# Ledger of designs, part 12: VH-VL binders against Cytochrome c oxidase assembly factor 8 (COA8)

Target 1, 167 residues: Cytochrome c oxidase assembly factor 8 (COA8), of Homo sapiens (Human) (q96il0)
Amino acid sequence: APERGAERRDTAPSGVSRFCPPRKSCHDWIGPPDKYSNLRPVHFYIPENESPLEQKLRKLRQETQEWNQQFWANQNLTFSKEKEEFIHSRLKTKGLGLRTESGQKATLNAEEMADFYKEFLSKNFQKHMYYNRDWYKRNFAITFFMGKVALERIWNKLKQKQKKRSN
Below, E stands for the ipSAE of ESMFold2; O stands for the ipSAE of OpenDDE; V2 stands for 0.75 times the mean of E and O plus 0.25 times the DockQ between their complexes.

## First folded at step 4 (VH-VL)

Design bb1 (from ba33 with heavy chain L107W; framework fv_belrestotug; at its last look DockQ between E and O 0.01; V2 from the best seeds 0.00; counts 0 for: pae E 20.5 > 2, placed apart)
Fold by ESMFold2, look of step 4:
Structure bb1 (fold): chain C 167 residues (1-167), chain A 123 residues (1-123), chain B 108 residues (1-108)
Amino acid sequence: as target 1 above (167 residues)
Amino acid sequence: QVQLVQSGAEVKKPGASVKVSCKASGYTFTDYYMHWVRQAPGQGLEWMGVINPSGGSTSYAQKFQGRVTLTRDTSTSTVYMELSSLRSEDTAVYYCARGYSRWEGTWYYFDYWGQGTTVTVSS
Amino acid sequence: EIVLTQSPGTLSLSPGERATLSCRASQSVSESYLAWYQQKPGQAPRLLIYDASSRATGIPDRFSGSGSGTDFTLTISRLEPEDFAVYYCQQYGDSPLTFGGGTKVEIK
């Protein structure tokens, strides 16, 4: 049993990358990978005359990105913590120390680590299933609103063309 | 209460060997690495080596490879440091120090030290 | 092996003053695995700081450590008479374990 306390680690901070697109851009930008989630954020363009429907779509996309970034940031921390715990548990079962005589962390070989990866996949299967379900639900909603925005834009273009012909 | 108690001072001739003991108490002897560190008069600290008391595995600083031997006796919870072919430069205080737990995380430093054993090499 | 260079070699200060001790590594010290020890004449070293910034049990809060990579600092915010001693840094980020040369803090 341990005779000194272990220091805890905090959860990853919330949020997306600090990428800052050019001020005058009229297009969405894809930034560098976020340090916690390892996902590339999209920085959405906000037009000056954004319709209520366009605003709803943009916010839904932003909210989905934030949710996705948070999920993977937390999963990456969980993976790291559970990997360390697995290594410690297996070393104890084998009667080995956590550090070699030179002071370096004792490690497991690739064959031994395969059990960890199998166990991690099994433990997190349900979480990833719910993540996939929610991802598809969110993307279905986004696609639906994209269609509505596309129809709105076509309708507005047709109304403007009709007005020019009649004037 | 963790204690490391070392054997008494030694006076040796050049070319002789010395064997210093370090008796541990107050903890599970086989759960912690034991290190040896020396300090020549007026000088800093110098790491010599480490022993894993569970199996007796050792690692030595390159400077002492071939001259130092660390052993242990688990029945008495004692580590021994033997330094051979003594020279006047080996005059120093020799410390045993408890390293990191075999079961603890990533940290290691020397949290408990023996009182030190003075070895004097003179003709 | 990682060489630790401590500076200054000697600090001459009065009680109540702030002491700042430096330890520089020849290579980056992994995960800031660096400890500080205090040694008084005729005594074994005493652990003060581990992992660069964590105080060991029973060490007063006037002792603090900081730094990462190659540059580490021990700070004693207000020197007390019992703090006049020699201080050593030690790295445990790579083999072999190495110590700095020491900094003597003495009464001015």
Scores: ipSAE 0.000, ipTM 0.448, lowest interface PAE 20.5, mean pLDDT 80
Fold by OpenDDE, look of step 4:
Structure bb1 (fold): chain C 167 residues (1-167), chain A 123 residues (1-123), chain B 108 residues (1-108)
Amino acid sequence: as target 1 above (167 residues)
Amino acid sequence: QVQLVQSGAEVKKPGASVKVSCKASGYTFTDYYMHWVRQAPGQGLEWMGVINPSGGSTSYAQKFQGRVTLTRDTSTSTVYMELSSLRSEDTAVYYCARGYSRWEGTWYYFDYWGQGTTVTVSS
Amino acid sequence: EIVLTQSPGTLSLSPGERATLSCRASQSVSESYLAWYQQKPGQAPRLLIYDASSRATGIPDRFSGSGSGTDFTLTISRLEPEDFAVYYCQQYGDSPLTFGGGTKVEIK
């Protein structure tokens, strides 16, 4: 069986969505779900006068998004592959073909598929635990920087108001 | 001032590989996507591919898929374009170009360009 | 992919004349994400216009961009001697990024 070369998913940079934000917008936009991860990417707006703190927050959000996109894209691929292999293996063991007499793709019953899901979840349990841990860590960091940026913005607004009152 | 300085001209034989460098300066290297565009003699501009700021993600034009590799070295602020299996049709000036966008994850126009690197593929 | 067709291929004009360059897209360019570049012989392209009508930093006022959808125009109100060059349009509304074939503005 020719080794179907791992199509190096040239992961288009995870955010290359065909979605184009409105040019007049100054906001973040949510794109359509990614075909591999099924996650909706956020297109982060880059303001012209972005502060170093705002930039750091944006970068952290972007990095976290990319991390999530990659994780779920890979997880979904692995799931799909293992599911297919499981189905094929079980059908073969049953002496059943891959296609029914009606030409439909042979499927396993819900009970048999439940075994697959249990096994898959068990096998990937640690991976999911690490993911969750890292997810919380990243989101905590993001939230922390969001707070800092909010404080910076408040401070800048107060300074501007004081300058306007002094003139 | 933003500067993109490319490596010198290359002469290669058919079937060989070429690696062109683009050293960036005058800005935060890790904030911008880098693109590669080529121009055959007397022809128009052709987009080849892009590499993200971290160097962890690339996208290539279909025509160059499997032959082009973009890499990025943050420590030296340098992007590399490697083109393999060179053909006579690959004779061109190759440009690195900084991509600019208002939104992360969208496509870019090119606000700064390297001076170009002439690659000649001859028998 | 979006194919950009520039016209005319060559535009012969005298200094002081108005130049009008067309870029037509095979399909609508989302949000008018179109750029124009100038390229002089032996030089890299230079950004002139982005977002169809926004002038890049340091670009003279004589350069203007207009258009939407499939039809875009670069106008040079009064040609200066240094404006004789090749001009390219580029779309960034969809993947892959594509350029027009270019319009050569040459001295008459």
Scores: ipSAE 0.645, ipTM 0.845, lowest interface PAE 0.6, mean pLDDT 92
ESMFold2 (binder alone), look of step 4: mean pLDDT 92; pTM 0.936

Design bb7 (from ba33 with heavy chain G55R; framework fv_belrestotug; at its last look DockQ between E and O 0.01; V2 from the best seeds 0.00; counts 0 for: pae E 19.7 > 2, placed apart)
Fold by ESMFold2, look of step 4:
Structure bb7 (fold): chain C 167 residues (1-167), chain A 123 residues (1-123), chain B 108 residues (1-108)
Amino acid sequence: as target 1 above (167 residues)
Amino acid sequence: QVQLVQSGAEVKKPGASVKVSCKASGYTFTDYYMHWVRQAPGQGLEWMGVINPSRGSTSYAQKFQGRVTLTRDTSTSTVYMELSSLRSEDTAVYYCARGYSRWEGTLYYFDYWGQGTTVTVSS
Amino acid sequence: EIVLTQSPGTLSLSPGERATLSCRASQSVSESYLAWYQQKPGQAPRLLIYDASSRATGIPDRFSGSGSGTDFTLTISRLEPEDFAVYYCQQYGDSPLTFGGGTKVEIK
């Protein structure tokens, strides 16, 4: 589901430039789409007083982003490579060259390409199912640690109030 | 088995047109390009042009540009070569030939040939 | 366009002799995309060799091709009576496709 929405939105035309966060920022930043994955990276802020739980949460979010970007970069490359291999193989079995009579790269029509799209989806269906499972697992873990960080902050506030009251 | 069967001999007068047919069988007609090559008496082979039977697009040798027209009928697996404004030097045997390409190649050698059609242009 | 020059124009030999036919291109033929054909009187050409050195299906091993760049050779190791014919080279490395002028192999 989230991959469907991201792929749809991320496939829109874009002419974005590379962006780096300001040196003195105290907030997370969202950068332009990556060339290979077409996903927008988050540049995470690291506060000076970050707790061990807060650090674990931040690193889990960073690791999940890297994992997600690597998956889609690899899938985009695999799709392009297998598409070209399919076209070359079909042209070869039909006795046709890689170039047309005018010298342009030969292509297959939409009807001929339908077999490729069906085979690619079938071949990669299990891989996308494992991706979805791992995506939900990671997001559940992130949500769980967000809750623990929230409770830690509440306990620290209560502990500070009790310390001031006793002084 | 692959066969290319051409129409019979033609005798024409200067200025006329001739249309030669080439019927393909034994393979998927739209999967291979069809070329035309002619041979004047006592002369070598001369490439005239090529048609993509799937798309109907053509490419011609410069010498024949404007005089030769290649067409096809996919329902009958037939290619037609029409040569207009005939001259005595157009007297030749005309061959259709199937172009075979390699997996990496972009141009073709000819693995199957028609039997040839003699066109005689005389006054 | 690539011009192919075949030599000699006529090669007079006896059965059992070795025939060596030359095809020279006006510029380098890409990837050695060069074919050889045999044509007997009243017949269409027959493919012998493709890609400069690969023998077509059903062609006897006495026929061999070699060469690259601009210089190509067809060799018939021991001429048989049925080998007396005209031989053509053809390049398919660049558009337009072109043929050589032919070499006639005849009985001496």
Scores: ipSAE 0.000, ipTM 0.448, lowest interface PAE 19.7, mean pLDDT 80
Fold by OpenDDE, look of step 4:
Structure bb7 (fold): chain C 167 residues (1-167), chain A 123 residues (1-123), chain B 108 residues (1-108)
Amino acid sequence: as target 1 above (167 residues)
Amino acid sequence: QVQLVQSGAEVKKPGASVKVSCKASGYTFTDYYMHWVRQAPGQGLEWMGVINPSRGSTSYAQKFQGRVTLTRDTSTSTVYMELSSLRSEDTAVYYCARGYSRWEGTLYYFDYWGQGTTVTVSS
Amino acid sequence: EIVLTQSPGTLSLSPGERATLSCRASQSVSESYLAWYQQKPGQAPRLLIYDASSRATGIPDRFSGSGSGTDFTLTISRLEPEDFAVYYCQQYGDSPLTFGGGTKVEIK
C-alpha cells in the first residue's frame, strides 16, 4: 500500500505572515486572507514605549486572533472533508461515478447539497454555540482592556501638561 | 538580563540525530519567537527555523524540512532543536536566537543569541 | 528567496580609518527590513543595526546603517581595535530569512 505521504501542511506558524506593513506606520495593518481560515490577519504595531497595559491588550488581541484563525481553519477543513464524503456517498447511491463521461468532477444538485448544509449545521450547532460564547467573552475582555489603556493614555497626557506648566 | 544558554558540544555519527537545548531567562519566554541559525566552519549564517513558544507552532526553512524539529518546554523556558539524518555537511555551530520585530506576526531580526553549540558529524 | 551579496569580502584597514560595507539584495527588501550583525571569532553574532538604520541598544555611535530597496550600507566612522570582526547583513522583509556572505574587516 503506497504510504500516502501526509501532506505536511506547511502551516506557517500562527502569527508569522509574509505580509510586511509599512515601516513608517504606527498603526495596525490588515493582511491578505489566510489560505486555511479565510480570515484576514491583523499585524499589530509594537510601540517602542509600550506600557505593560498596552502590551497586555496587544497580547490578548493576538491570542484571540490566533484562536479565531485556528477555529476557522479547522472548521473549513472539516467542512471540506465532510462535503466531499457526502458527495461521494450520494453519487455512489445513485450509481454514478465520481467523474462524468466528459471527465469532469461529478456534482450534486442544489437541493441535494441543501440537505448536506442542513445536516452539517445541525451536527456542528453545539460547536458554534461554544465558539460564539467564547468569542463574546474574549471580545468583552479586549474591550475592557481598551478602556483601561484609553484611561492610562489620558492620565499620561494630563501629567505631561502639568509638568509643562510647572516648568 | 536576557540570557540564552545552550547545551554543550555534540559529536555524532552520520545518520544519527542530535538534540540541542536553549534555555531562556531574563524575559517572558512565551512573548518572543525563538529562531535557530547555524554556521558551518568558515561559512556564513543560515536560518533553520522558528518556533512560537506560546503555542509550539513552527516554521522551517525548506532545506531542513523533514529533518529538523523544534519543540519547547514552557515550564523550563527551554527550546529544543532536533536534527535527524545527520551528514558531514551538518557540522556547524548551532545558535538559538530570540526574534524581535516592530510588527507582531511578521519576520524578525535577532536581538539576543545563545553562545552556540558545536555539532560535529564524523564517521 | 532574497539573496544578499556583501562587498567587499575582505576589508583591510587601520585603526582610526572609516569602514564602508555594502549589502546588495537580489530584489527590493520590503520597508528596509535589514539588520547588521558583528561576529568576533568564537563568539555569537551581535546585533548592531535593525530596520536598516536604527542602532541597537549599547551599540556605539560610530556604527551607522543606511540604504533602502536593494542597496544597504554599514559605516564605521572610526575603527577601534575591537571592531575588527566579520559583519553580516540579514533581511527580514520576506521568508525565508537570509543572511549575506559576510565582510571581514581586518587590520592592515
Scores: ipSAE 0.430, ipTM 0.793, lowest interface PAE 0.9, mean pLDDT 89
ESMFold2 (binder alone), look of step 4: mean pLDDT 92; pTM 0.934

Design nb6 (from na29 with heavy chain G56D; framework fv_ebronucimab; at its last look DockQ between E and O 0.53; V2 from the best seeds 0.00; counts 0 for: pae E 2.2 > 2)
Fold by OpenDDE, look of step 4:
Structure nb6 (fold): chain C 167 residues (1-167), chain A 122 residues (1-122), chain B 111 residues (1-111)
Amino acid sequence: as target 1 above (167 residues)
Amino acid sequence: EVQLVESGGGLVQPGRSLRLSCAASGFTFEDYAMNWVRQAPGKGLEWVSGISWNSDDISYADSVQGRFTISRDNGKNSLYLQMNSLRAEDTALYFCAKDHSFYIGSGWFDYWGQGTMVTVSS
Amino acid sequence: QSELTQPRSVSGSPGQSVTISCTGSSSNIGAGYDVHWYQQHPGKAPKLLISGNSERPSGVPDRFSGSKSGNTASLTISGLQAEDEADYYCQSYDYSLSGWVFGTGTDVTVL
């Protein structure tokens, strides 16, 4: 009996994006879309003289990104799984096989799939509401800190100019 | 070293109020969500409340909703739990727990205090 | 129930492997939230044992391992030692509660 290789259910690894920005880059880099979340990860640049405020902003952005990646990776996985289960269930109910006579994967019509989407959205409505709430909170905080960092940078530049004029 | 020190526990009668405090040190307090977790004698852990790093997100367990108020003072590196309308079932060791993240639900509890005992009895 | 389900107790002999299950719902583990594990010795505060389903913090022996599949997470203790006698709790976030949920706890005894 051939040992059915246990399909390692690819638990969405905490997807360390294999994308590595160039070491000499002084900018944030955007990676390719993650295979699970379909979100493009940002690789944040860490300046040599990162201020505490800049560090906090970076950490907030990083955490928020990870949070988003995890949410959508899980959501997409759940969607795919439930979609497949729905299709299989409906085909079975119709007395249809999982494959057509031509050997293609059997599919449901658009009307049947509309029922799935409606049900899925209804079922996940609360989850999406909480996500949206938290998304706004996080992004508001990030935006606020972006403003603070910008002001800090301006102030530091002004101080440096004053020091150069006094010497 | 990260330290969390709970205080304010004691013996109280039902219906009374008590305020717990947690003094945090050894980390940037304002960068982490904080939580209260309680454990009744001989029972399991029960999450009580959490507060985000900037207090913009606060949540409570249903068992304490409307009676307890979590708050924080980032300038004092302190977490608080105001407990009102205390009940016998609130009798527990109350732990202060540091979140690994800024926000509730994004991390885990990487550090715990030793707890402060709250006893509610007539 | 706002708790994750764990077996009440698990026992093993020294050197054996024991596994603790943690079963959640569609609003926590089943929603894809990570599971964390804590060890608590009698009269002590809980200690983080596993984070993010399988990650061990520094100082945690490699005999502790975590996994997650579907609505269930598992903690495995391999090479059980006397010092492993403790209560173990799983934890996950529940979006419907906007808060954390703990498991019912498992008492691990070393025979």
Scores: ipSAE 0.783, ipTM 0.910, lowest interface PAE 0.6, mean pLDDT 92
Fold by ESMFold2, look of step 4:
Structure nb6 (fold): chain C 167 residues (1-167), chain A 122 residues (1-122), chain B 111 residues (1-111)
Amino acid sequence: as target 1 above (167 residues)
Amino acid sequence: EVQLVESGGGLVQPGRSLRLSCAASGFTFEDYAMNWVRQAPGKGLEWVSGISWNSDDISYADSVQGRFTISRDNGKNSLYLQMNSLRAEDTALYFCAKDHSFYIGSGWFDYWGQGTMVTVSS
Amino acid sequence: QSELTQPRSVSGSPGQSVTISCTGSSSNIGAGYDVHWYQQHPGKAPKLLISGNSERPSGVPDRFSGSKSGNTASLTISGLQAEDEADYYCQSYDYSLSGWVFGTGTDVTVL
């Protein structure tokens, strides 16, 4: 397995994943899950002779990755914040403190938490519906251009073989 | 230097049609979403329509849905707005705006044209 | 209506700070979408001032700053100068409209 360039730092002040592909890699690399979005970023290789079509595909994939990372980072943050607010509100309604007698964070049982999960999903239903639509549009375009790049590479190989045979 | 030059504005009667054009230069036009924004005299900015880099995602403001059609020709570095069934409330300065991103909603408008005036009056 | 709420006008003396609020809804700013800010001088096209809530493009003075919390974004001009007299618009994406929405606009007057 390839050697990672830096240890992931879950408790670091920056709070970001520090993944670095192996030195002098000539391939795209899939890193560990990002701390905030929980998605695995792709670290794109940029060859010295990148064609215009290859460059466009890479830029489209980079933007789509950024878009997806930002969406899930925001959803995870929102989920965490609303979960804590829900717990606090329900503990207050029950006349309980935020900490147990032992000083640990007070929690709700699984049945009580089920109400939060249902409310969160219902509240965010339309946002996720539009996210899914946009996700499919972006990935269809990416897949189409991956096919165009593959054909370009096949044609270049055939042109190179034709040149060698004529010599 | 990024340049966006709108054209095709003018004075028209209600119910008529007009076609706006925006000529783009100084950037790779086909890598960015494009938008139309209008501003009625003495009023604020109103987003009208947007189109993704490859035209696979097109959106319109409710006020123009079904009457306006946005399109682009990446071979000519040009953005278009076909405006049908024009109304007095469509009177505005129409700006062409370059998105920073391939798709609507992911970026911001980093460059604007100077606008072309559309006046709908009897 | 598909619009973000801004104060109609704000004013300040040279060197003072002014803050412009921009309030949205659960389908735009409240859904976590970024807020962008544009400056428009009389008779001119709008110009990008702040992107991504707080990012200044090259050439924008550091006296302009932005922030976002909940459903509300803010643009602050810390050392108000005569050339800052202009209209200011916030912008966000709205997933329910599948489109962009602008704020109502704020006329900044330097006294």
Scores: ipSAE 0.517, ipTM 0.779, lowest interface PAE 2.2, mean pLDDT 86
ESMFold2 (binder alone), look of step 4: mean pLDDT 94; pTM 0.963

Design pb1 (from pa23 with heavy chain D104R; framework fv_pabinafusp; at its last look DockQ between E and O 0.01; V2 from the best seeds 0.00; counts 0 for: pae E 16.3 > 2, placed apart)
Fold by ESMFold2, look of step 4:
Structure pb1 (fold): chain C 167 residues (1-167), chain A 124 residues (1-124), chain B 112 residues (1-112)
Amino acid sequence: as target 1 above (167 residues)
Amino acid sequence: EVQLVQSGAEVKKPGESLKISCKGSGYSFTEYWLGWVRQMPGKGLEWMGDIYPDDSDTTYSEKFKVQVTISADKSISTAYLQWSSLKASDTAMYYCARQGWYYRTSGPFYFDYWGQGTLVTVSS
Amino acid sequence: DIVMTQTPLSLSVTPGQPASISCRSSQSLLHSDEKTYLHWYLQKPGQSPQLLIYKVSNRFSGVPDRFSGSGSGTDFTLKISRVEAEDVGVYYCSQSEHFPYTFGQGTKVEIK
């Protein structure tokens, strides 16, 4: 697939997560934070005898994680880019350079930075509102399927107990 | 609920201009690519191009690059497909469709929600 | 442009029986992220297209379990384990690996 949107916002080659799980694992496990999203990915175990319902739940969880990782990676990149632009713009207005005499990156005080944080939050309010709505929708669906899987497992255990009693 | 609502059917004569619309609701309109797909009578689907409404970055299929203009007004969450001079061969159903949100090389690059379509009839 | 070729172009199926649709691309649809960007859509009579399967085998939300996708490289298959009356329509495969995005010519599925 082409990377038109994300690539235009981020040209760094390291934008892809570099975490790899063990080749085969018997349980879910949690990896280190992704460089861009700062979220820890979960790597889901796929049992050999996975039921269709269990597969649906696992795929829904995987899709939700990918969606969540994508949202926060994009927001973090936007935040960092706009923060730097704001700082550079305000330093320029003050007639200051981007670096101090010692070569360190020039910055703004807390009062000056508060203006940036307020503007960023206001500008991105709609994005976060829709993110929260979709997050709740996805978590409700996941919880619903977790309940269905739990009932399926109980039913299967009862069926196995009945077979044991019958022999 | 994600919805794409398109403008109503149009009956036009060759040489006339036309601008049809697609209004997105229930999602962050500026964060998703929105594509246009043509379906000629009795034919299959053809991707025409798409737009990223946040900055109006637009990609055209080479076939349609000269024939149409894709634009968006993000203040009203609306995208447009426009002809300056319609031809009889432009008679078709036109769909807008939202491309799934993506993250560099791992994003979903498929059309997850579609508008109801706008029938454009060009005859004289 | 990547040519997407569907087989068959028309399919009549007895309700409750399986159906299979093949899609071949003129070029590999494998991306550098090791995922394959082949998708399936259904256009029911008088309706807009709707997404069924994305990235070869992933069922979109609300799509019944009887739909499944498989394949790799240039050869892909959509299967319907038990065709129902509501499955009537034209099925399209599509690719989003190369610009321009392209669709197969469609497979019309109808009930015998």
Scores: ipSAE 0.000, ipTM 0.508, lowest interface PAE 16.3, mean pLDDT 80
Fold by OpenDDE, look of step 4:
Structure pb1 (fold): chain C 167 residues (1-167), chain A 124 residues (1-124), chain B 112 residues (1-112)
Amino acid sequence: as target 1 above (167 residues)
Amino acid sequence: EVQLVQSGAEVKKPGESLKISCKGSGYSFTEYWLGWVRQMPGKGLEWMGDIYPDDSDTTYSEKFKVQVTISADKSISTAYLQWSSLKASDTAMYYCARQGWYYRTSGPFYFDYWGQGTLVTVSS
Amino acid sequence: DIVMTQTPLSLSVTPGQPASISCRSSQSLLHSDEKTYLHWYLQKPGQSPQLLIYKVSNRFSGVPDRFSGSGSGTDFTLKISRVEAEDVGVYYCSQSEHFPYTFGQGTKVEIK
């Protein structure tokens, strides 16, 4: 039985940005754009005395960031692949080579590419609608927890002030 | 450098099958059409057909459509011309040739590189 | 099929003299992309054909400047400004505008 060579699915290496913020940093850092998603990752600061609400907010932000990174990495890959296939197909249909007489990569004109973009957007319309919906849901949740954390911090400050006045 | 290397000369009898080869090197084999051209002894050039190795899309001249089969193995950058049953009239030089920078879905714009040819002799 | 007619079929030329070969197609070779798909090949004695001129007037890489192509529509000409000994062979015009692709009868060029 000939061993079916397992096509190594090039699992997009989770390119964890090797950007390490300085150890003494007390704020969030923005890394360079990811090579696949083109999104800049945020390195979240973890306070020494992180409250449960602060931790929950941080985790929610981190999860949302990861979700965004994955979505756009995949979308960009799909777009690039389909674009290349479209160009090759159209060039072939036109009887044109993949390279010009000068040896350069053959390209399609703007009008031809407009067809590709229209088709691509049409095919991915539903996907984008779901993405937008989920994006809003996640961001509303984050905003909600930001409000809770803000209230918690205010409350803690008020308690400390009361304790100081009572002594 | 772009090179097309064909298999050696063949001497066959009528009724025998034959498969000759053309190996491409020095370029992306899958991105160019390869054509086959026949030259009978002392005669001119005749286009037989072509193949696009990437998807094995093949076009034939009507004269040769039933007479020969064109195929390719992209894994080894090789195209083939095959006869199921040779005739004495198949005695000829056979050239493989690469399409130039531009190609048509139905065939080449021009042949920029040629193989050295394969002489096929069919005699009783 | 498109018939490619070359004239003359044989040409004997003195070295250093010019040569001219005509090729006529039975139909126009002008494509919708405004290019004309007429090509010239040389087959030297005992060798494979080689591309000389593509799309009427473009010299292929390595082809000497003494070779030139001209023409439009159905009438084409290959000119050699000064024939050299190495130019001996059979010249073919070819069309790739119409299916199937066809070649002329060939013009044998010899040196006197």
Scores: ipSAE 0.005, ipTM 0.542, lowest interface PAE 12.6, mean pLDDT 86
ESMFold2 (binder alone), look of step 4: mean pLDDT 91; pTM 0.936

